# VHH binders against A disintegrin and metalloproteinase with thrombospondin motifs 9 (ADAMTS9): the designs that were tried, part 6

Target 1, 201 residues: A disintegrin and metalloproteinase with thrombospondin motifs 9 (ADAMTS9), of Homo sapiens (Human) (q9p2n4r1735to1935)
Amino acid sequence: LPQNCKEVKRLKGASEDGEYFLMIRGKLLKIFCAGMHSDHPKEYVTLVHGDSENFSEVYGHRLHNPTECPYNGSRRDDCQCRKDYTAAGFSSFQKIRIDLTSMQIITTDLQFARTSEGHPVPFATAGDCYSAAKCPQGRFSINLYGTGLSLTESARWISQGNYAVSDIKKSPDGTRVVGKCGGYCGKCTPSSGTGLEVRVL

## First folded at step 1 (VHH)

Design d07 (framework vhh_7ubx_2)
Fold by ESMFold2-Fast, scan of step 1:
Structure d07 (fold): chain B 201 residues (1-201), chain A 120 residues (1-120)
Amino acid sequence: as target 1 above (201 residues)
Amino acid sequence: QVQLVESGGGLVQPGGSLRLSCAASGFTLSDYGMTWVRQAPGKGPEWIATITSEGSTMRDDSTKGRFTISRDNAKNTLYLQMTSLKPEDTALYYCARDFTEYSGYDWDYRGPGTQVTVSS
């Protein structure tokens, strides 16, 4: 019957970080409660498919000739490229923060993210500075299977920057999204109007 | 030391053409990305075109091929050829050195601009 991590602390006497079942919008969901030693614990969704299918990338390579789309847009480390894009980074996610009041994923909460290259990249974000021929190399991957949540139909992405391009594919049920984003230079992020709103399956 | 000076602006009727020049001093143009940007009254800056150090050119699709960016390395001068001008092209046009070569907005130096007015 607790509806958030603060109620878990109050109703169950729990003070340790861990997984708890919460009643959210009429459904029981497994939520990770963090910061349970404080009066302001935070709710996170554990990603069943882990960081191999939940990641965000700003690709670090730039073509010497940006009018080309080598290898039919496939990545090769033997390209004529520079690796000097200052925004480059790769972040993978084991858990993502959820605001239970708004039912939105807080994409900038990187508490359970691992940044293995460059700069931290928010959830559901990708970009590059690769090609004016519109061969996007930045990638993001979202897999919410097994969490009890999916993205709403209103979930959208905006492309920003010069020659910006995005190729975003969503599963019909909204639990799986993959994006390729980039430009010269370009990125894609969740739209400001809809954010990354989720619904209970 | 580093200086960019635009010229070639003026009053032109719709359908006319203008060629803008940007004379660079204190550095070699071919070592940098160079961009043309315009700013209309009451609006923010709008990227028009870039030429990279390698000589590759990129232009904003909204100009529909009416504008061409080029450079003359021997004269250390950047150009913007504008054709089929429309009232919507009225703006202050300036050149800028883009230190990332690719964003069109990462300027470390910019000229004072040359005014283009498309009207009768």
Scores: ipSAE 0.000, ipTM 0.181, lowest interface PAE 13.8, mean pLDDT 85

Design d08 (framework vhh_7ubx_2)
Fold by ESMFold2-Fast, scan of step 1:
Structure d08 (fold): chain B 201 residues (1-201), chain A 121 residues (1-121)
Amino acid sequence: as target 1 above (201 residues)
Amino acid sequence: QVQLVESGGGLVQPGGSLRLSCAASGFTFSYYAMTWVRQAPGKGPEWIATIDSGGSTMRDDSTKGRFTISRDNAKNTLYLQMTSLKPEDTALYYCATEPYVEYLDYEMDVRGPGTQVTVSS
């Protein structure tokens, strides 16, 4: 069995982008091979629960006169808000890039991301410019259920920004993570930078 | 030009009190939320309190029982009343307008040079 997309090309003579079964760390996993027409194909994990449960957000609805956490920390679509935060955005993910050598998700590979608002936001990242200190409004969601992969126990996030707060909840099996990040233009990102380590279930 | 100048710091004994002032010029002070931040040597900035244009306040839980932020819009001045001071309150205290942030860079929009508070027995 091939162990990466380049071996799929060499051993099976495949030239089409698509799902292939690869032997990864002793387990058979379904991996999407992209760029199969080239000599540098890339491995992606198709997210079974799709982009509705795999997204990253920088929430850009900043209050004109912020000092309190409005609406008891809830978001309102009818706010009197500034829309001047240029880094605001929402990206959802149908597939995420995996480095099979390091077993890390490459959070900045947005080839199969859809940015429906503003600017692209990397996988597993959230932030805001909500303009209330310690009142985080940005969200990210990760759901790896059905992929054969989970996040390792060492997966962790860092908060960036002097008023930033992060509330990260991870399921016991590591397949589900939701984050709430921000607080007066703060953010949270994986502590390893652009790599998020996974293991084979 | 927007300018902020802090004053009122100094040496004080534990349990003492100080009132810090921040004089603002170059902008319509009454329209802006204003913040107090402190920084001890070797540590990052720590947010203390923010007050909006209408006088509503948001304060850090660890200091809110001892520190009170207020403003006088007629004098273009922001205040921080500090009571029951502790050695761990020793820091350079800055006032700032609402923070303005790029996604990859974090920086306060306008910040003063600071006023030193030293609490020692």
Scores: ipSAE 0.000, ipTM 0.150, lowest interface PAE 14.3, mean pLDDT 81

Design d09 (framework vhh_7ubx_2)
Fold by ESMFold2-Fast, scan of step 1:
Order: C-alpha cells, then structure tokens, then sequence
Structure d09 (fold): chain B 201 residues (1-201), chain A 124 residues (1-124)
C-alpha cells in the first residue's frame, strides 16, 4: 500500500486530489492528497467534525475593564468593550497538513482553512489583548475524532506575552483539545512553534 | 535604550487631585501604545488605563470618571490626570510601553519596559 501521496500517484496512477488510504506507521489511514497533478503532492487530514470544532481565534475585543471578567471568566460577545485589536482573527479548519515523516501537524499550513474574521490564525493557536489574568478570551478547538489520529502525551503549549494565561484541556485519548488563551496581551501556541505531535490510534 | 521616568506623585488628601507624567526616551514614542498601572502595598499590579498610538483610550471602570489618560507625542510624554482621589488609590504608579505584532503571530512584552514608578499616597 502507498505510504504517502507521491506513492499514491506512482503506484496507483492517481492524478486527482482526493481521499486515499495510506499505510502510516503500520496502520491504514485515510489521507487527503492535494496537488496530485504536480510532482509535489501534500498530505492533509480531513477533520470529521469540521470547522465547528476545529478553529483558532485571536479575540478582537479589548475589554473595557480588563480587571473584570464580564461573566466571571466567560466570553461575552456583546461586551462593553472596543473591537480594536489589530491582531484579531478567526480561522476554521476543514483539513490540516500532516508531515508523515515527523508525524507532526503543520499548524501554519492554512490551505484548507477559512479565515472569516481579521488575520489568519494557525491551528492550535489562540490569544487576546486586554483580558484580565485568569479571564482569557481567545479560543482554539481541536477535534481529531474519526481521523485515526490523536495528540501525543508530549503535545504541549507555550504561553507567550504579557501576563499570558492559558487554560488548556486535553481529553484522555488526545482526540479533543480546547484552549483559552490571552493576557494583557497574550497567546498560546504549540511548544515547537509550528508543529503539533500526533500518533496513530 | 528604552527609558521611562514617572513623576508627579505625592501625598494628597481624599478628594484631591494629582497629575502624573511619564517622560519617554529611546524609542519612537508616537508608534507605541502606552499604559498606566498601579501596585498597592501587598497586592499585584492593577491596570488603570491605556492610550493607543492612534489616541484611543481605555480605562478601568472604577476610575473612568476620575482618571484621564492623555499623551503629547511632540514631548514624548504620557499623562494621568487624577481627580476625586480615594484612600484606595494609594499605590506606586508606573507607566509602561506596550508592544504588539499586528499579524498572525501575536506577541506582547508585558511591562518589560516600565518605569521605576511614582508613589501616590491618599490620606487625611
């Protein structure tokens, strides 16, 4: 069985972008091959739960009073606040790029991301500006259920920025992660910068 | 060399007024968001007000009617006008330069380049 999209092209004679079954680390996985008309096809994982549960946000509202959480730490979209944070953005993901050699998600590959607000935000990244400590407003959501992959126990995030706060919850099986990140301003990103380690279930 | 020097603090009675100044040097003052933060004895730092490079201001609700942040870019100076001072306003007041990257990779230097502060004591 082919082990990457270039082998799909070579061994199966396939030339169209689409889902193909690859043998990855001894297991059969469904991988989307993009760029199949070229000699440089790329591997992507289709997210079964789509963009509603796979998104990254830099929150655009600077709270009027960052020392107070509008709903005791809960997000408030109708807040008494300004929509003036220039780094704000919201990106949702239908597919994410995977490096099959390192088994890392390439978080900065946004080919199958949709940025509906502001600036593109990498996968597994969130932030805000002018949230109180312990009141982070930026959110990211990861749902790998149904992909055959999960995050490894070594998958980590780093908080960056002034009074940076992160509240990251990972499911025991590593298929679900929800992050809340922010600060006076702050963000959280995968600890390797652009890579997020996965394993085959 | 980034340098911030606060002045204007002192002892004042409840109901009084003070005007704090922050003299900035070593960077292009007009290009940066500036903020005032205070730290009361035995407490962590508390944000008071920010003035963005474009002149827009944001203030803490508890001081919104009493404190006004302003800047003079020609003089590289940040101000905090305080009125109707309360004993609860007693704190070390300092200014800070904020830095943010306005693109996908967001980073901020929280009060990395703050001044030494100026003491405000409100007592009868």
Amino acid sequence: as target 1 above (201 residues)
Amino acid sequence: QVQLVESGGGLVQPGGSLRLSCAASGFTFSSYDMTWVRQAPGKGPEWIATIYSGGITMRDDSTKGRFTISRDNAKNTLYLQMTSLKPEDTALYYCAKLYEEGDTYYTVEYFQHRGPGTQVTVSS
Scores: ipSAE 0.000, ipTM 0.156, lowest interface PAE 14.0, mean pLDDT 79

Design d10 (framework vhh_7ubx_2)
Fold by ESMFold2-Fast, scan of step 1:
Structure d10 (fold): chain B 201 residues (1-201), chain A 121 residues (1-121)
Amino acid sequence: as target 1 above (201 residues)
Amino acid sequence: QVQLVESGGGLVQPGGSLRLSCAASGFTFSDSYMTWVRQAPGKGPEWIATINSGGYTMRDDSTKGRFTISRDNAKNTLYLQMTSLKPEDTALYYCAAEWDYGDLYEPFDYRGPGTQVTVSS
């Protein structure tokens, strides 16, 4: 059985982009091979729960008074807010890039991302410039359920910026992670920069 | 043309006070968020305080008991009142408009040249 998309080309004579079964770390996984007509095809994981549960946001609303936490921290689109944060954006993901040698998700590969607002936001990233109180509004959502993969126990996020706060929750099996990140102004990103380590379930 | 010009710095003895000013022109000052930042020799920029268009302030915990930020929209001027100055407060102090705290290492688009504060006997 092939272990990567280049072996799919070599061992099976395949030249079309699509889903292929690969033997990864002793397990059979379905991997999307892109760029199969080139010398350097790339591996992607199709997210079975789609873009509704796999997204990254830099929240665009800023409080007129950044020292408060109105609505008990609840998000409201009709807040007393400016909508002028230049880093704002929302990206959702149908597929994410995986490096099969390092077993890391490459969070900055946006080939199968859709940016519906503002600027592209990498996978597993969120932020805002909403409040200096502990009131993060930016959000990310990861759902790897059904992919055969989960995040490792070593997966970590760093918070950056003034009054930066993050509230990140991971499911016991590592397939589901949700984060709220922000500050005045703040963001959270994977601690390794552009990579999140995964393991085969 | 956008301009920010700081003044009021100088040499002061420990325990002394200074009032810094930042004169703004070329943009609608009354609508802007204004920030004071300092940079000591060999160190990165350190945020001191921000004041919004309505006069609400956010201040760094280490200096908030000694430093007060304020603004006068009629004069297009930002102020920093500094009391009980310490040698550790020696730095170049500059003002900025619309500072992005999530991007601490990027240059500020609307930033003044700064005014030097030296606290020494």
Scores: ipSAE 0.005, ipTM 0.204, lowest interface PAE 11.8, mean pLDDT 84

Design d11 (framework vhh_7ubx_2)
Fold by ESMFold2-Fast, scan of step 1:
Structure d11 (fold): chain B 201 residues (1-201), chain A 120 residues (1-120)
Amino acid sequence: as target 1 above (201 residues)
Amino acid sequence: QVQLVESGGGLVQPGGSLRLSCAASGFAFSDYWMTWVRQAPGKGPEWIATISSGGDTMRDDSTKGRFTISRDNAKNTLYLQMTSLKPEDTALYYCATGIYTQSYLYSDYRGPGTQVTVSS
């Protein structure tokens, strides 16, 4: 059984981009091979729950007076605020890049991401420039269910910025994570920087 | 066929309590994050709470002291326990897969909703 997309080309004679079964760390996983007409095909994980549960947001609204959480911390677009945070954006993901040697998701590979608002936001990242009173509005969502992969027990996020706060909930099996992140201004990112380590279930 | 059916709504007095249910069928419910959203006539949708398949919750700060989201994966059912209800809680309450963000529900499936009316 091939162990990566380059071996799919070599052992199976495959030349088309698509889903292939690979033997990864002793388990059979479905991997999307991209760039199969080249000598350097890339491995991607197709997200079964797609864009509805795999997205990253940097919330674009800033309060004119950020010293208190408006609406008791609820998010509303009719706030006394401006939409001028330069990092603002929303990206949703159908597939994410995996490095099969390190077993890390490459969070900055946006080949199969759609940015529907503002600037591209890496996978597993969220932030805002909304309030200094610790009511984060930026959101990210990860759902790896059905991929055969989960986040490792060591997967962690760091908060960065002024008045930065994060509220991150990971399922016990590591297949689902939801984060609320922000500050004035702040964000959260995986502690490894641009990589997010996974394991085979 | 995928189906989400809400129930448990009705007329209730201010200060009262209601428990809403969302019965799921036609998909692997236990694998999905589930959300409760409400919408009052003439208003946009308001996110209430999200629960992971494993039971981890995210709740809107304005209601989290009065509303509790839970699930029973063996029964393919999502719940919303509402206490200390106020007239401003009057809305159509619906369940959906996924999460609500940017005042939009990013969801594969949603139910038709159950009406909650808080009035004397």
Scores: ipSAE 0.000, ipTM 0.114, lowest interface PAE 18.3, mean pLDDT 84

Design d12 (framework vhh_7ubx_2)
Fold by ESMFold2-Fast, scan of step 1:
Structure d12 (fold): chain B 201 residues (1-201), chain A 122 residues (1-122)
Amino acid sequence: as target 1 above (201 residues)
Amino acid sequence: QVQLVESGGGLVQPGGSLRLSCAASGFTFSEYDMTWVRQAPGKGPEWIATITYGGSTMRDDSTKGRFTISRDNAKNTLYLQMTSLKPEDTALYYCAKHEYFDTSGEWYFDLRGPGTQVTVSS
């Protein structure tokens, strides 16, 4: 049984991009192989719950009074805000890159991401320039349910920037993570930089 | 102010069906992921299913195919449709929106409501 997309080409004679079953760490996983006409095909995990549940945001609104946390921290379009944060962006993900050697999601591979607003935002990343109070508005959402993968117990995030703050919630099985991140100005990213470790369920 | 009230439990024969409801108030229901958990006598809470604010569902493999979670945002109500019930399903069933976890990643289920008792017996 092939263990990566290059072996799919070698062992099965496949040359088309598509979903293939790979033997990964003793388990059969459905992996999307891209670039199958090349010598260096890439492995991606198709997100069963799609881009509505897998997204990254740098929130674009800045409070006029950045020492406040209005509405008890809830996000409202009628805030006393400017919508002028130039780093703002929103990316949603249909598939995410996996490095099968290290078992890490490569968060900066945006091949199957759509950036619908502003600048591209890597997977598992969020931020804002909203408030210097503990009032994060940027969001990321991860839903790996149905992929055969989950985040490891060691998955961690770091907050960076002035007055940076993060509120990150992870499910017990590691398949669901939601984060609120921000500051004035701040963000959160996986602690390993561009990688996020996964395990086979 | 957050209030969750479970209902719909009862005594049912093996192989039967029940639909549980959770009436939510005190928060913007449509903006939160909602979860069903159960607790059998002498055991800790067991996660059953989650429905995200976007409508996607995640289910425990042991009950997958027998239990379906759904929501009605207009009524601020969460549902659990249970079919093919087994004696092992006997437990207090709770809904939750406030799940907390430490750095290990384990959820703490904030069971606010009284729960609804499901008893599967002949």
Scores: ipSAE 0.000, ipTM 0.199, lowest interface PAE 16.6, mean pLDDT 84

Design d13 (framework vhh_7ubx_2)
Fold by ESMFold2-Fast, scan of step 1:
Structure d13 (fold): chain B 201 residues (1-201), chain A 121 residues (1-121)
Amino acid sequence: as target 1 above (201 residues)
Amino acid sequence: QVQLVESGGGLVQPGGSLRLSCAASGFTFGDYAMTWVRQAPGKGPEWIATIYSGGETMRDDSTKGRFTISRDNAKNTLYLQMTSLKPEDTALYYCATYEVLTGDYDYFDYRGPGTQVTVSS
């Protein structure tokens, strides 16, 4: 039984990108193999709940003067914005890359991401540049339900930036995570940098 | 041991072009997002562009018409193609791994020593 996409090519003679069953840590998981026409195919996990529950946002609507434009907790489109935060964006994910050796999701692999606004945002990342200190506006959502994988208990996020605050909620089984991240100009990213540790359910 | 080494800088006349390279070692280059940042004397760092592991790019609006970021994962090398150079582009150019998206581009997990670009007649 193949254990990675390179073995799918070798043992099954497969050369087409697609879903294959691989033996991962003693269990059969459905893995999407990409780049099967090359010597270096890549492993991806197809997200059952797709774009609607797997997204990353950097919210860049920093108000010119928040004291002159009262904020009521909702997003403000009727106030002047500085437009000086170039990293704003929204990305949604159909598939995410997995490193089968380290058992980490590679958050910066955007091959199966769609950026519908602004600039690409890595998986499991959110931030803002919003003119109210400690009022996070950026959001991310992770839903691994149905993939056979969950985040480990060691999966953590770090908050950085001006008046950074994060509110991250993880389900007990590790399949669902939602985060609100930001501050004045704040962000949250996985503590391992570009990787999120996963385990087989 | 992670190392990033920039090269390709030098003296160029206004309107000229340069191609900067960043040679990476000590980590799995193809799995990391990479960025170019510049710093002029007496000024803070200014972000130029990021390229993600999948090849998607994010570029600063003020330079994206003149600068192109690219990568060659087989060679563990990051590139910045610079055209229509202006005196204001004079700076030390660094490459770095890009872990965070904010307006504060001072934080990088790994940063190279930089390569000097001077635009003058």
Scores: ipSAE 0.000, ipTM 0.149, lowest interface PAE 13.5, mean pLDDT 79

Design e01 (framework vhh_7nfr_2)
Fold by ESMFold2-Fast, scan of step 1:
Structure e01 (fold): chain B 201 residues (1-201), chain A 121 residues (1-121)
Amino acid sequence: as target 1 above (201 residues)
Amino acid sequence: QVQLQESGGGLVQPGGSLRLSCAASGFTFSDYAMSWVRQAPGEGREWVSSISGSGGDTYYADSVKGRFTIARDNVKNTLYLLMDSLKSDDTAVYYCAKDWYEDSSGYFDYWGQGTQVTVSS
């Protein structure tokens, strides 16, 4: 059974991008092989719940008074805000890149991401420049349910920037993670030097 | 232990109105976002609307924006969907869903049994 997309190309004579069953860590997983006409095909995990539950946001609104936390941190369109944070953006993901050797998600591979607003935002990343009063508004959502993968218990995020805060919740089985991140100005991202580690269910 | 019970569905004429309710128990209602999701016969589930735990943030699908209003009463532990200007394509079973997060994440860890809404003449 092939263990990666390059072996799919060699062992099965496949030359078309598409879903293939690979033997990963002793289990069959459905992996999308991209670039199958090249010498360097890449492995992607198709997200069953798609871009509605797999997205990353840098929130673009800045409070006129950054020492406040209006509405106890709830997001509202009627905030007294500027829409001038240049790092703002929203990216949603249909597929995410996986490194099958390290079993890590490569969060900066945006090949199957759609950036619908502003600047591209990597997978599992969020931020804002909203408030200095611990009111994070940027959000990310991860849903790996149905992929055969989950995040490991060691998955970590770091907060970076001024007044940076994060509120990150992971489901018990590691298939769902949601985060609110931000500051004035701040963000959260998977721990530096490593991506998001996954395991086969 | 978590229970979500929908009510208020029924048969209405096009252009009519309905109010759906969802009674929640078994968790601290105000700590979690709540959503309405519908399923028409032979089709997949379609997200309709969500409301944050505090009630300060609301979200709507484009197909219902301006016609439906989501609301919650955190004292009564009840979620509402106020449906106006109903169309035949609004015919579906409407499910109350609990988000696992305090704001709309799109992940629902508990679902109600559903209530049927039929818009027909």
Scores: ipSAE 0.000, ipTM 0.180, lowest interface PAE 14.7, mean pLDDT 87

Design e02 (framework vhh_7nfr_2)
Fold by ESMFold2-Fast, scan of step 1:
Formats: structure tokens, sequence, C-alpha cells
Structure e02 (fold): chain B 201 residues (1-201), chain A 122 residues (1-122)
């Protein structure tokens, strides 16, 4: 049984991009192989819950008074806000890149991301310039349920920025993570900046 | 009008069973994850269970695993919670909520029902 997309080409003679079963850490997982006509095919995990449960946001609204936290921190369409944050964006993910050697999700590979607003935002990343109070509005959502993978216990985020605040919730099994990040041009990113370690369930 | 309406609560003896229902209206029910959240007297809200859009995936709090079953009927726009082997510590108001959170994140649920009381006592 092949262990990566390059072995799919070598052992099965496959040359088409598509889903293949790979033996990963003793378990058969369905992996999407991209670039199968090249010398360096890439492995991606198809997200069963897709765009609705796998997204990253840099929230675009900035309070006129950054010392406030109106509506007890709840997001409202009628906020007293500027809409001038140029780094704002929303990206949703159908598939995410996995490095099978390190068992890390490569959060900056946006090959199968759709950016519906503003600028592309890496997987597992959120931020905003909303408020200097503890009032983060940027959101990310991770749902690995059905992929055969979960985040390791060591998966963690770094808050970046002078007023940066993060509120991150993980499910007990590591398949589901929801984050709120921001704090007046603050953000949260995975601790490495580019990867999140996963394990086979 | 977006609305969630719970029913099926009541008084039951330990070891008994109840089926809760949640009727949804005013939105495309089949496009949303749905959840049950409970609140016991004097306690905070506790997430109980969640179900995916099509019903293919379900998650349960450790306290109810093996005893409760979440289900949905997308034709009837109705969410269910089938509760078996009820314990006194299951006594709570049970809320239907639109959305998903495995560890309670209050803003992850954007629409809530009015709640239905479940009391487990002798």
Amino acid sequence: as target 1 above (201 residues)
Amino acid sequence: QVQLQESGGGLVQPGGSLRLSCAASGFTFSSYWMSWVRQAPGEGREWVSSISESGDYTYYADSVKGRFTIARDNVKNTLYLLMDSLKSDDTAVYYCARGLDYEFYSEAFDIWGQGTQVTVSS
C-alpha cells in the first residue's frame, strides 16, 4: 500500500489528480493527490465539513472608540465602526495541505481555499483591529471530523500584537477547534506560524 | 421569523427515558449544524450534543455518551434528543440551538429556543 502520493505514482502507475488511499501511521486514510503529472505531487486532506466549518477571518471593522467593548463583545452589524482595515479577509477551505513526514498541516497552502472577502487568510488564523479592550472579533474554525485525523495535544496558538487577545476552544478529541482572535490589529497564528501537528485517530 | 421551539420535557424517574423535539422555522434547517445545550439550577450552560447538516456526524458530551442519541428530520425541520438511562444530574432546562461548539463558546450559537424542563427524580 502506498504511503504518499509519489508512491501512488510509482506503485500504482497513477498520473491523475484525485483521492487515493494511503497507509499513514498504520491506518488507511483518504488523501487527495495534486500535481500527479509532476515530479513532486502534494498531499491534501479533504475536509468532510468543508467551507462551513473550516474558515479563517481577519475581521474588517474597527471601532471609532478603541477602548470600548460594546454589546459585551458580541459581533453586531450596527457597530460604530470604520471599515478601513486593508488586511481584512475571509478564506474557507475545501482541502488543506499535509506534510506526511512531519505530520503537520501547512496552513499557508491556499491551493484549495476560497477567499470570499478581502485578502487570503491562512488556515487556523484569525485577527482584527476592532478594539484595544478584550473584545476579539476575528474567527477561525477547524473541523477535522471524518478525516481520520485530529490535532495533537501540543497544538497551540501565539497571540501577536500589543493588544492581542485570543479565545480558543478545542474539543476533547482534537477534531474541532474554534478561535476568536484580535485586539486592535492583533492576531493569533499556530505557534510555528506555518504548521499544526496532527495525529491519526 | 427565525425560531426554534422545544417540547417533550417533563418529570421522569431515574433510569427512565424521554424524547425531546425542537421544531425549526424561518431558515434552511438542512444547511445548519444543530445542538442541544442544557442548564441545571444554579449552574452554567453545558453543551450536550451536536449533529451535522445531513445527520451523518454526531458528537456527544462525555457525561451523556452511550445514553443520549441526537437525530434530525430535515423533511420535518425537527431536531431530536433521545434520552435513555436518565440520572438525577440530567435535571436541567434543555435548549435547542443553531450551530456547533464542543466546549461551550456562547457566541457560536446564534439562535436559541425557549427551553424545555427535564426533571429526573423519584
Scores: ipSAE 0.000, ipTM 0.136, lowest interface PAE 16.6, mean pLDDT 84

Design e03 (framework vhh_7nfr_2)
Fold by ESMFold2-Fast, scan of step 1:
Structure e03 (fold): chain B 201 residues (1-201), chain A 122 residues (1-122)
Amino acid sequence: as target 1 above (201 residues)
Amino acid sequence: QVQLQESGGGLVQPGGSLRLSCAASGFTFDSYAMSWVRQAPGEGREWVSSISSSGGYTYYADSVKGRFTIARDNVKNTLYLLMDSLKSDDTAVYYCATDYDILTGEYEFDYWGQGTQVTVSS
């Protein structure tokens, strides 16, 4: 059995992009092979729950009084706000890049991302410039259910920016993670830089 | 024109107390949120505490909650940090800073003071 997309091309004579079964860490996983007409095909994980549960947001609204947290921390688009945060964006993900050697998701590979507003936002990243009062409004959502993969117990996020606050909730099996990140002008990103380590279920 | 001058640092034993002051000039002090930030030797800057422009809201880093109190006097243009139950890991240069960003949203602190050294040692 092939262990990566280059072996799929070499051992099976496959030349078309598509889903293939690969033997990864002793288990069969379905991997999307892209660039199969080239000498350097790339591995991607198709997200079963798609765009609605796999997204990253930098929230674009800013309060006029940044040290307040109105509405008990709830997001209110009808508040007295500015819509001028230049880093704002929203990206949703159909597939995410995996490095099969390190078993890390490459969060900055946006080949199968759709950016519906503003600037592209990497996978597992969120931020805002809404309020310094511990009411972060940026969101990310990860749903790996059905992929055969989960995040390792060592998966961590770092908050960046003074006043930065993050609230990250991970399911017991590591297949679901929801992050709420921000502050006045804060963000959260995976602690390993651009990578998230996964394991085979 | 904008100036922030910290004072009140010094050498104190573990469990002791200090009161830091920051005298502000050159801007409309009561229109800006104010913060205390510290930097230990060989470390990056770490946020300690913030207070809203009115003084109605205060925020603290988890490491100092229940031990430090931030306060301000808008008539005297002065920011304070009251530090109780000091620990060796509180040793750092303490800076006061103003939060002013009306154009970019990317920079949280526009003006910093010179700092005041706090050393907690027996």
Scores: ipSAE 0.000, ipTM 0.142, lowest interface PAE 14.3, mean pLDDT 82

